VHH binders against q9y6x5. Designs and how they scored, part 186

Target 1, 379 residues: q9y6x5
Amino acid sequence: LPPKLLLVSFDGFRADYLKNYEFPHLQNFIKEGVLVEHVKNVFITKTFPNHYSIVTGLYEESHGIVANSMYDAVTKKHFSDSNDKDPFWWNEAVPIWVTNQLQENRSSAAAMWPGTDVPIHDTISSYFMNYNSSVSFEERLNNITMWLNNSNPPVTFATLYWEEPDASGHKYGPEDKENMSRVLKKIDDLIGDLVQRLKMLGLWENLNVIITSDHGMTQCSQDRLINLDSCIDHSYYTLIDLSPVAAILPKINRTEVYNKLKNCSPHMNVYLKEDIPNRFYYQHNDRIQPIILVADEGWTIVLNESSQKLGDHGYDNSLPSMHPFLAAHGPAFHKGYKHSTINIVDIYPMMCHILGLKPHPNNGTFGHTKCLLVDQWCI

## First folded at step 7 (VHH)

Design za49 (framework vhh_5j56_2)
Fold by ESMFold2-Fast, scan of step 7:
Structure za49 (fold): chain B 379 residues (1-379), chain A 128 residues (1-128)
Amino acid sequence: as target 1 above (379 residues)
Amino acid sequence: QVQLVESGGGLVQPGGSLRLSCVASGFTFSGSDYYAIGWFRQAPGKEREGLSSISGSSGGSTSYSDSVKGRFTISRDNAKNTVYLQMNSLKPEDTAVYYCAAGPLYTSSYFSKEYDYWGQGTQVTVSS
């Protein structure tokens, strides 16, 4: 009897790819479900922060995964390959799979969603795969569907993460129509495989499926570089994160470092932590550094060197190029409904409603997603 | 101008050993507190896989993927601005193009899309 939900992320799937390329399988999914054309993600528009915001409903300053590269000023810990599975980084929020397991006699399953291979508040996803980028989409799908069909207590919340089209977006840039067309066609075929597998196993009619992403992608160029070394000497600061949002930890007086940076480039905004625009909700966390540099869309911050990236993300979350989409199908969702925009933090309370869970305090607004749901009055 | 150049690839029999070298130019490995150097591989028809990383600091931190832990060893020679990958007990499934990459010290080496600088790759073939 309990409702079931599968949450799927294709990393770096920019919303307007849907308008510029053909997606026959995704279009069939949407025809019998719902589409949100733009999801306004959280700042900074990076993978780990936005994936954690989807499952917690919190801004980055609240859930503590404030970047893909982090330093905690209170504990003096550095986020790195050797400690990125330390619960310390993830314990400032309670993700939905933990809530699912603790509030109800239910299981969760995960194929590599960020954080699912970490014990958070002493609770790890009931079934999970350790992160390994070399594991195929097919193997991830096989494990998820096996767990959805063969678990006791029943798996009611499942996640599946895939690294494309983000990796190719970085390599080719989103304006490379030939290469991006090939990559996006492969993703559409994977969506077709997903739907076919769920139908074959008898899961399709009773399972709620959300397909979304964490951010978009914008075109970069060797002609749009900001050389940080031309602004300030390395002896004055420790660099925690570089591009397109640089996180600066001063080794000298903060005001002196700020003054060396503030007028360095017309294509970069320089903020003291307390002056970061309120609209970013990116200020109240010890892992946000004393000085933050934000490059303009398509500009790359470098250290006296070139960048090999032709596409990037992390930019201002008001930029349409940074927005993903959300498509959904299942008994909870209307059929053939199109919605313009929601906030990425709104996904969490909607998912809690679908699963019958009491959400932890969050920054999402359930009212923003009501029109998607069959059991809600719209407007 | 940052450039990474791999060498040391080739054909080897199962159970054999190879040492790959990555020479960095355009930045000083020992003077780069921000950058880590990592080894990645990509086999035909498969996605790119992170294998190992080492930090730029003296006595630097190392990491290894489960598929190579105990068989591969990463090391550095800061005077030569070079990072090595010693590969032992090679298996046919180790056949791939091996890439050296440089990226942020504070970011997971298995998030290869966050690395800004890549070498051109060196082919390793393990067959009989």
Scores: ipSAE 0.192, ipTM 0.546, lowest interface PAE 3.7, mean pLDDT 89

Design za5 (framework vhh_5j56_2)
Fold by ESMFold2-Fast, scan of step 7:
Structure za5 (fold): chain B 379 residues (1-379), chain A 128 residues (1-128)
Amino acid sequence: as target 1 above (379 residues)
Amino acid sequence: QVQLVESGGGLVQPGGSLRLSCVASGFTFSGRDYYAIGWFRQAPGKEREGLSSISGSSGGSTSYSDSVKGRFTISRDNAKNTVYLQMNSLKPEDTAVYYCAAGPLYGSSYFSKEYDYWGQGTQVTVSS
């Protein structure tokens, strides 16, 4: 009987929320499992890129989902204008559910994880829900658990995505203790519901469960704005993405646009594509624009002098505020073990190992996750 | 300064119709391919839900959540810098505060929870 894995994402769950708020259900989960305190995500620290990195083990320049809003210079396609379910955007990598289905006649199930409602390399998740933010966590959980118990070939890999605490992090900011306390308590209750449902259905003892997130959140302010309109006229460029990483497609000479932008603000770095720092692994893809602007933590790039956003992400992936956590429980994992840090690309080869799959070439290092696993030795 | 202001909310009977308006001031989103105006709602004790969006591109690409597809229609008037949400066949479960928001379309179907600008909201109550 093959091993089974459920991968759960709570979007925008900043790692240090675990230290600043009480999570009784999550603490019970990790007491008999493992906790990785910080997961270093990929740049840019955005939802679609990092969710795809979790399931491919690749940097954004390699898997092709380089932002939530994209333009491909070769094909002239716009991601925001095109149906986001066009396989073109997703076909530069092979996500784990595709590998799971193709290697040994296994099924995959998905409740809303980015990319799972798209046929990638002509393969769509065996069971899936079309993305719809209106669908409750309970309905997503009901479908996943039904598919885990009632599928042939058996579902061995399942995913579950939830939009919070990201939506509230943007609206209230991560430093709004009153509002964030309410939101995070609701999430902890959902984790309690998840564990209880798995126990009632007889799944808990034999299922590997990973709870993680794609990025964190940092506090923004009306006092920390960069007005792009004060530096360059809109007629000189096409704006592909705005904040906190602006993607600039010049309509005139690239050097002229760069010179108008390079001294615009002390709180923004301006890069020609070939000058983007190597540590970002954000250069070698046609969907990365000729000029990239990177705002300093907590600064918002605007086209006018106002923003209502109180929290944001997308910033430098070295910032602790951008880091999520990873917690896991199940037969593959040690009990009561705490680990400091892994890279988000390391999750994919670990999951392949748990499922007995041969991973596609990837940027993760299996050695980084060995201490989490009962069948491995710590070095 | 940039602002989004919602209007047109109110009390309506089940099966009725309302048209919400979102007026943008201090900026123009029209003609920006990466940019959209979206409609969201939040009922007391519930999470915020994305409903519909319209892009700033010349053609005005539109998206709808499954819960409102066929009942709600989004449109824009570029001369008035205004986006409308026409709501037909209203149900008691449509009762919520409705918000407009502006920002990039993050994967379109995900109804961009990361929008840059938000209105204060307008109450819609569907009751007999």
Scores: ipSAE 0.030, ipTM 0.437, lowest interface PAE 6.4, mean pLDDT 88

Design za50 (framework vhh_5j56_2)
Fold by ESMFold2-Fast, scan of step 7:
Structure za50 (fold): chain B 379 residues (1-379), chain A 128 residues (1-128)
Amino acid sequence: as target 1 above (379 residues)
Amino acid sequence: QVQLVESGGGLVQPGGSLRLSCVASGFTFSGSDYYAIGWFRQAPGKEREGLSSISGSSGGSTSYSDSVKGRFTISRDNAKNTVYLQMNSLKPEDTAVYYCAAGPLYGDSYFSKEYDYWGQGTQVTVSS
């Protein structure tokens, strides 16, 4: 029987929510499985970049999805979330579902995970749903479980993506305990539904399940705005991405643009591309612009406009508020084991090991996750 | 103070056409590289769905949902600070309240929930 893995993402599930809210269903899942309390994600701490890092094990500069809005200096192409289905943007890496289908004559299934409705290296997930935010969690779960039970070649890798608590985190902010409590209790109920559905179908004992997220959330405010128009006229640059990491393409001398921006706000760091800190692993890609602005936690970069967002992410990946968690259950995992921290790029080689796949070269370290696995020895 | 006002809705026969307008105040589409403008609809008893978006400099990048691709066209007139949705070959299933919304181009605008500013909506009814 080949090993099977279901990878579930709840977008924007900040690790610290586990300490401040009650999750009875998730805690029951963890009690019989493993918990990684913090996952250090990749910079920038945005949805598309981090979801692609989970399934490739690569930093953003290596897999090429460097932001939710991008410009490629070599080809002169523009990427936005409205044009995410062009394979060009996704072809700098090989996600795990492609490897799964090509190495072992296995099938993959996907309910809304970013990239799974795009042919990547001429390979699309064997079963997939075109992205539509209106499709319920129950319908996504129904399709995934049907494909796990009724496929030839067998589905051995499946993904399930849900937009909450990210959407509510933006709307209410993570410090709105009344609204966030309601949202997070609803997510816990969905986790309960997931577990019960897998038990009823006889899948639970033999399926490896990972529940994780791409990033966290931090509180924003109308009192914490950085107005770029107060520092530089828009005629001097093209704006590729705005907040909280602004991507600047100069129309004039780069040094002159840099000098106009470098002292614009005490709550923003301004980097020439070659000066971006090495710890970000955010430098070596044509889609990273010549000047990058990085706002301090909770600050929003604007263009003489207000922002309605009460929560946001994209900030420095060293910030605990940007970190998700990882919980897992199944035959590959220990029971009742807690681990402090892994890097988000470490998830990919762990998943390859569980599925018996040879990983593509990646930035993850298998040793960081070995203590989670029953067939491995901890250091 | 950002405001969006929709107009152009009404009653139309199946197979007919309507042009919706969205007029913006508080920002200008000559700076359209900074904002995405999207059209959304909500039918009775259904969730709000995204239909089309436009962004970028004059002419910008456009997108369409599969349900309206080939029938609907989004455009903008920067001089009038207006975004249009031209709706052709209308079907009874297109009956809904239609909203325009503005949000950062560079947020996580993959989801309709990411748009910051919303109009009040304009009713479109496709019936005989």
Scores: ipSAE 0.000, ipTM 0.310, lowest interface PAE 12.5, mean pLDDT 87

Design za51 (framework vhh_5j56_2)
Fold by ESMFold2-Fast, scan of step 7:
Structure za51 (fold): chain B 379 residues (1-379), chain A 128 residues (1-128)
Amino acid sequence: as target 1 above (379 residues)
Amino acid sequence: QVQLVESGGGLVQPGGSLRLSCVASGFTFSGSDYYAIGWFRQAPGKEREGLSSISGSSGGSTSYSDSVKGRFTISRDNAKNTVYLQMNSLKPEDTAVYYCAAGPLYGESYFSKEYDYWGQGTQVTVSS
């Protein structure tokens, strides 16, 4: 039988939550599997960019999903995560489910993972659910397990996405221990349900399962606001994305806009596109705007309004608060092994190895994940 | 300005021991940008090889190349901003210039090009 892999994402699951809250079901999963304590994600540390980096192994400048809100300067198209399913936005890379279907004549299945309800290079996931946040975890799990057991050609790669703890992290902030403990206990119970369902269906012993996330969460405050309207008039620019990384498209001379912004706040860095730090790998794409503003951790950029967010993400990817974790269990993985960190782009070549797929050129390094795998040597 | 300074090299007989030290200045091991410290060596006419690494966060993950596993031990002293490589059961084949390097947190990193800052090296010679 061909190897099978289920990739599960709990959006906004900050790595540090594992140290500060109890996860009996997740800890049982880890005890017989592997844990990567920190995953260094890509900049910007947002949902759509990082979910696409997980499945392509590429930095955002290379795969083209550079934010949750984008503008392409060449085609003059606008993207919003609320309504855009145009393949144009996703076609700069080949995600693993497309590779799986094209190389091995196998099926892929998806429950809500970003991009899976869009045809990419004329290929859509064999089985998928159109994105709808109202669909329960149980319904998503029912469909995924049905497809894993009852498909021809066989489903060898499956994805499952869940919006929590991100939604609650934004609403309450990660420092609200009372509310976050309730939310995280519910997630741990869902992990227990997942494992139990896979065992009942005879999938558990032969299925590789990865549980990960796209980013973390940091505490925000009404005392930490950057009012962009106090520094520059709206007539000088078009705002493509706001916070915590603002994407500025100038309507006048770029240098004049830059000069109005560069001293706006001590809690925000202002970059001309060519001056964006190389370590971000966030420069070489037409969807990256001429001026980028990067707020300091916990600071929110606003337009003469208060923010409702008590937690946010999108900040510098070197910040531990922005890092998720990765846990995995299955025949490909060691049992009871802990690893300190990998890059989020390293997940893709590891998954290709597990599935026997030839990876497309990518920014990941297979060597970084070798110690997790039973068929590999660390050095 | 980031600097790494190696010390503790020298001449030792086969079967002997040496402890190498790497002192970091211009950053701390708890710094957000540079979490991993690695030890590398290069013998004349050979490529530079990775030997061991330790993450900067909380003492983190350690890794060892197969050639030194069980003989070498990497450790960290955060109060002294220093990483050590304890080398036991030294062989003539261990003769090389030993380098300390610092870079972003990578766990089990295997590529020298991923390390941004390098020390000047310290010579280790194993002979009778």
Scores: ipSAE 0.000, ipTM 0.131, lowest interface PAE 20.1, mean pLDDT 86

Design za52 (framework vhh_5j56_2)
Fold by ESMFold2-Fast, scan of step 7:
Structure za52 (fold): chain B 379 residues (1-379), chain A 128 residues (1-128)
Amino acid sequence: as target 1 above (379 residues)
Amino acid sequence: QVQLVESGGGLVQPGGSLRLSCVASGFTFSGSDYYAIGWFRQAPGKEREGLSSISGSSGGSTSYSDSVKGRFTISRDNAKNTVYLQMNSLKPEDTAVYYCAAGPLYGSDYFSKEYDYWGQGTQVTVSS
């Protein structure tokens, strides 16, 4: 029987929510599986970049999804809407569902994971749902479980994406204990529904399930705004991305734009592309703009207006508030094992191992995830 | 501060057309080259549904949900600080309150339905 894997993402699930709120269903899942307490994501700590890093094992400069809003200086193409299906943006890497379909006589299934409704290298997920945020978790789960049980060639890799707790994290902020408690309880109930559905359908004992997220969330405030208009006029630059990492394309001399921005706020760092810190692995791609502004945690870059966001992400990937967790259960995983930290790029080679796939060259290190797996020597 | 005002809703027969307008005040669509501006709808007892979005640049991208692709068209007029939703071949199931939403680029998070600024909504009713 070929190994099967279901990869589930709850967008914006900050790792320390696990210790500050009660998750009875998730804790039961972890008790019989594994928990990685912190996953160090890639910079910038945004939805599209990190979801694509999970399934490719690559830094953003290598896979090409460098932000949720992008401009490619070579081709002059723009990526800035939430349903851009142009394969051009996604073709700098090969995601795991493509590899799964091309190396073995196997199918992939997807409920809303970023990129799964796009033909990448002329290959689209065998079964997929076009992105629509109004589709319930229950409908996504029903489709995934149907495809896992009723497909030929068999579905061996499946993905399931859910927008919460990110949407509520933005609206209420992660420090709103009352509203976040309600949202996180609902997510825990959805995890309970997931496990019960898999048990009811006879899938639970033979399916590997990973529950993870792309990033965390930090508290923002009207008292922590950086007004870009106070430092530079709009006529001097094109704004490709705004907050908390602003991507600036100069319309005049780059040095003049840099000098105007350098003194704008003590609460952001201004980098020429070649000066972006090496630890970010965010430099070697034409979609990374000539000047990048990086706001300090909890600060919002604005254009002479207020912000309604009480929570945000995109900040420095060294910040614990930006880190998600990873929990997993199934025949490939130990039971009751806790691990402190892995890199988000390490998930891809681990998943390839579980599925028996040869990984494409990637930035992950298989050794970092060995202790999670029953067929590997830890140490 | 930033305000969005929708107009152009009303009663129309099945197969008819309506054009919705969203007028912004407190910011200009050309004052920054990349804003996310989207159209959403909500029928009573239903979840809010994203329909279409347009970026704030002269080379900007458009997107559409599958339920409206081929029937609805989003466009912008930067000189009038207005975004339009042209709705053709309207069906009874298109009956809803339609909302315009906008934000700077961080409000354009791909999967976020929570934009920074929302209009009050305009009612569209499709019936004979």
Scores: ipSAE 0.000, ipTM 0.281, lowest interface PAE 12.8, mean pLDDT 87

Design za53 (framework vhh_5j56_2)
Fold by ESMFold2-Fast, scan of step 7:
Structure za53 (fold): chain B 379 residues (1-379), chain A 128 residues (1-128)
Amino acid sequence: as target 1 above (379 residues)
Amino acid sequence: QVQLVESGGGLVQPGGSLRLSCVASGFTFSGSDYYAIGWFRQAPGKEREGLSSISGSSGGSTSYSDSVKGRFTISRDNAKNTVYLQMNSLKPEDTAVYYCAAGPLYGSEYFSKEYDYWGQGTQVTVSS
């Protein structure tokens, strides 16, 4: 009987929410499984980049989804829709569902995970839903569980994506305890529904389930704005991405644009592409623009305007506020084990191991996750 | 300060047409290829629904929800800093308050989290 894995993402689930709010259903899941208390994501700490890093094990410069808004200087293409179905953007890596389908006649299923409705290397997820935020968690779960039971060839890898708590984190900010408590309780109830559905269908005992997220959230304020219009005239550059990491494509000499920006605000760092810190692994890709601006945590880059966002992400991946968590349950995982930290790129080789797949070359380290697994020696 | 102001709503009979306008102030669409304007609606007792978005300095990229595709058309006039939603073949179920929203992440009318600025809304009522 081949091993099966369901990978679930709750977008924007900051790791320390686990310490500040009660999650009875998630705690029951963890009691009989494993918890990684925080996951160090990749830079930039945005939805599309980190979701693709989870399923490829690659830094953004290597897998090519370097932001939610992108421009490729070589081909002059722009990534201008969050559901852009041009394979060009996704073809610099091989995500796990493609590997799963190309090895040993297996199927994959997907409910809204970024990239799963795109043919990548001429392979699309065997079963998928076109992205639509209006589709309920229940409908996504119904489709996933149906596909896990009724597919031929069998679905061995399935993904489920949910937009919360990210949408509410942006709207209310992570420090709004009243609104965030309500949102996080609903998420915990959805986790309860997920477990109950899998138990009712007889899937729970033989299915590996990973619950994780792509990034965290930090509090923003009208008192922490960086007005880019006070630094440089719009005629000098094309703006590819704005906040909190601005991607600047110069219309004039790059050095002149850099000189106009470099001392504009004490709350952002201005980098020529070749000067971006090596620790970000955010340099070697044509979709990374010639000048990158990185705002300090909680600062928002604006164009002579206010921001309505009370929370945001995209900041330095060393910041704990940007870190999600990982919880897992199933026959591959220990019961009641807690681990402090892994890198988000480590999830891919772990998942390949669980599914018996040969991983593509990746930036993850299997040794970082081996203590989570029952079939590994950890001493 | 960024402001978005919607106009053009009103009462229309089923099968009729309306054109909504969204005027932005406090920022410009010129010189920014990645600022998006999206149209959303909310009817009483229902969640807010994304309908359409437009982005690119020339308005070359548009998207539509399945509920309005083929009936609604989004367009922009950068000189007037205005985005329009042409609504044709209106149905009673199109009755809602219509909002425009602006953000740097375009094509994300389905991800309301990606829109930073919201207008006050304009009422559209479709009835006989």
Scores: ipSAE 0.000, ipTM 0.223, lowest interface PAE 15.6, mean pLDDT 86

Design za54 (framework vhh_5j56_2)
Fold by ESMFold2-Fast, scan of step 7:
Structure za54 (fold): chain B 379 residues (1-379), chain A 128 residues (1-128)
Amino acid sequence: as target 1 above (379 residues)
Amino acid sequence: QVQLVESGGGLVQPGGSLRLSCVASGFTFSGSDYYAIGWFRQAPGKEREGLSSISGSSGGSTSYSDSVKGRFTISRDNAKNTVYLQMNSLKPEDTAVYYCAAGPLYGSWYFSKEYDYWGQGTQVTVSS
């Protein structure tokens, strides 16, 4: 019987929410499984980039999903929304569901995970749902569990994506304890629903389940705005992405644009592409623009307008506020084990090991996750 | 035009029961149209409080606030485009205007501001 894995993402689930709120269902899950307290994500700390890093084990410069809004200077293509189903954007890497389907002649199933409704290297997830934010968690769960039980060849890798607490984190900010308490209680109830459904269907004891997220959330304010229009005129550049990481495509000499930006605000760093810090692993891709602006935590880059966002992400991946967590349960995982930190790129080679797949070359280190697994000697 | 119409409110004694109905017109509660339907209440001087939500197809995921869990039951009839709230063991503190809502934007059932469509409300009064 082949091993099975369900990978669940709650978008924008900041790691320290676990310390500040009660999660009775998630705590029951962790009690008989493993918890990684912090997952160090990739830069930039945005949804599409980090979800693709989880399933490829690659930095953004290597897998090609470098932002939620992108421009490719070689092909002159623009990517700016979830309805862009052009495989071009996703073809610089091989995600785990493609490897699963091709190496082991197994099926994959997907409920809304970024990239799963796109044919990548001519392979689309065996079962999938076209992205639609209005589709309920229950409908996603019903489809995933149906496919896990009723597929031939068998579904051995399944993904489930949910937009919360990210949407509410943006709307209320992570410091709004009243509103975030209600949202996080609802998410904990959904985790309870997930576990109960898997138990009811006889899947729980033989299924590996990972619950994780792509990034955290930090508090923003109308008092922390960087007005880009006060720095430079629109006629000098094309804006590819705005906040908190601005991607600038110069219409004039690059050095002239850089000189207009470099000292404009004490609350952002301005980089020529070749000067982007090596620790970001955010340089070697044609979709990374010639000038990148990185706002300080909690600062929002705007174009002569107010921002109503009370929370945001995309900031420096060294910031604990940007870190999600990882919890896991199942036959592959120890029970009651707590681990401090892994890199988000380490999840991919761990998942390949659990499924018996040969990983594609990746930036993860299998040794970082060994202590989570029952079939491995720790250190 | 999209409309939600509540019915079944009224006066009931403590310990009594009522069943509220929410009928939709101008859209369908199944398929791609509005996966979460919720019940909210608003007592005088208070904000709207989420009570229960039902999503997806018949027998879908149901959610309840702690104040009504075990006493209230939400259900749906997709053929009639109707959602019900069965309210048992009613208390004086359950006195409020009850609203049906459809949405939410991203599945956040508890927040009134996540719902796009609202009924006009039906009064429930629990009094001896």
Scores: ipSAE 0.000, ipTM 0.120, lowest interface PAE 19.3, mean pLDDT 87

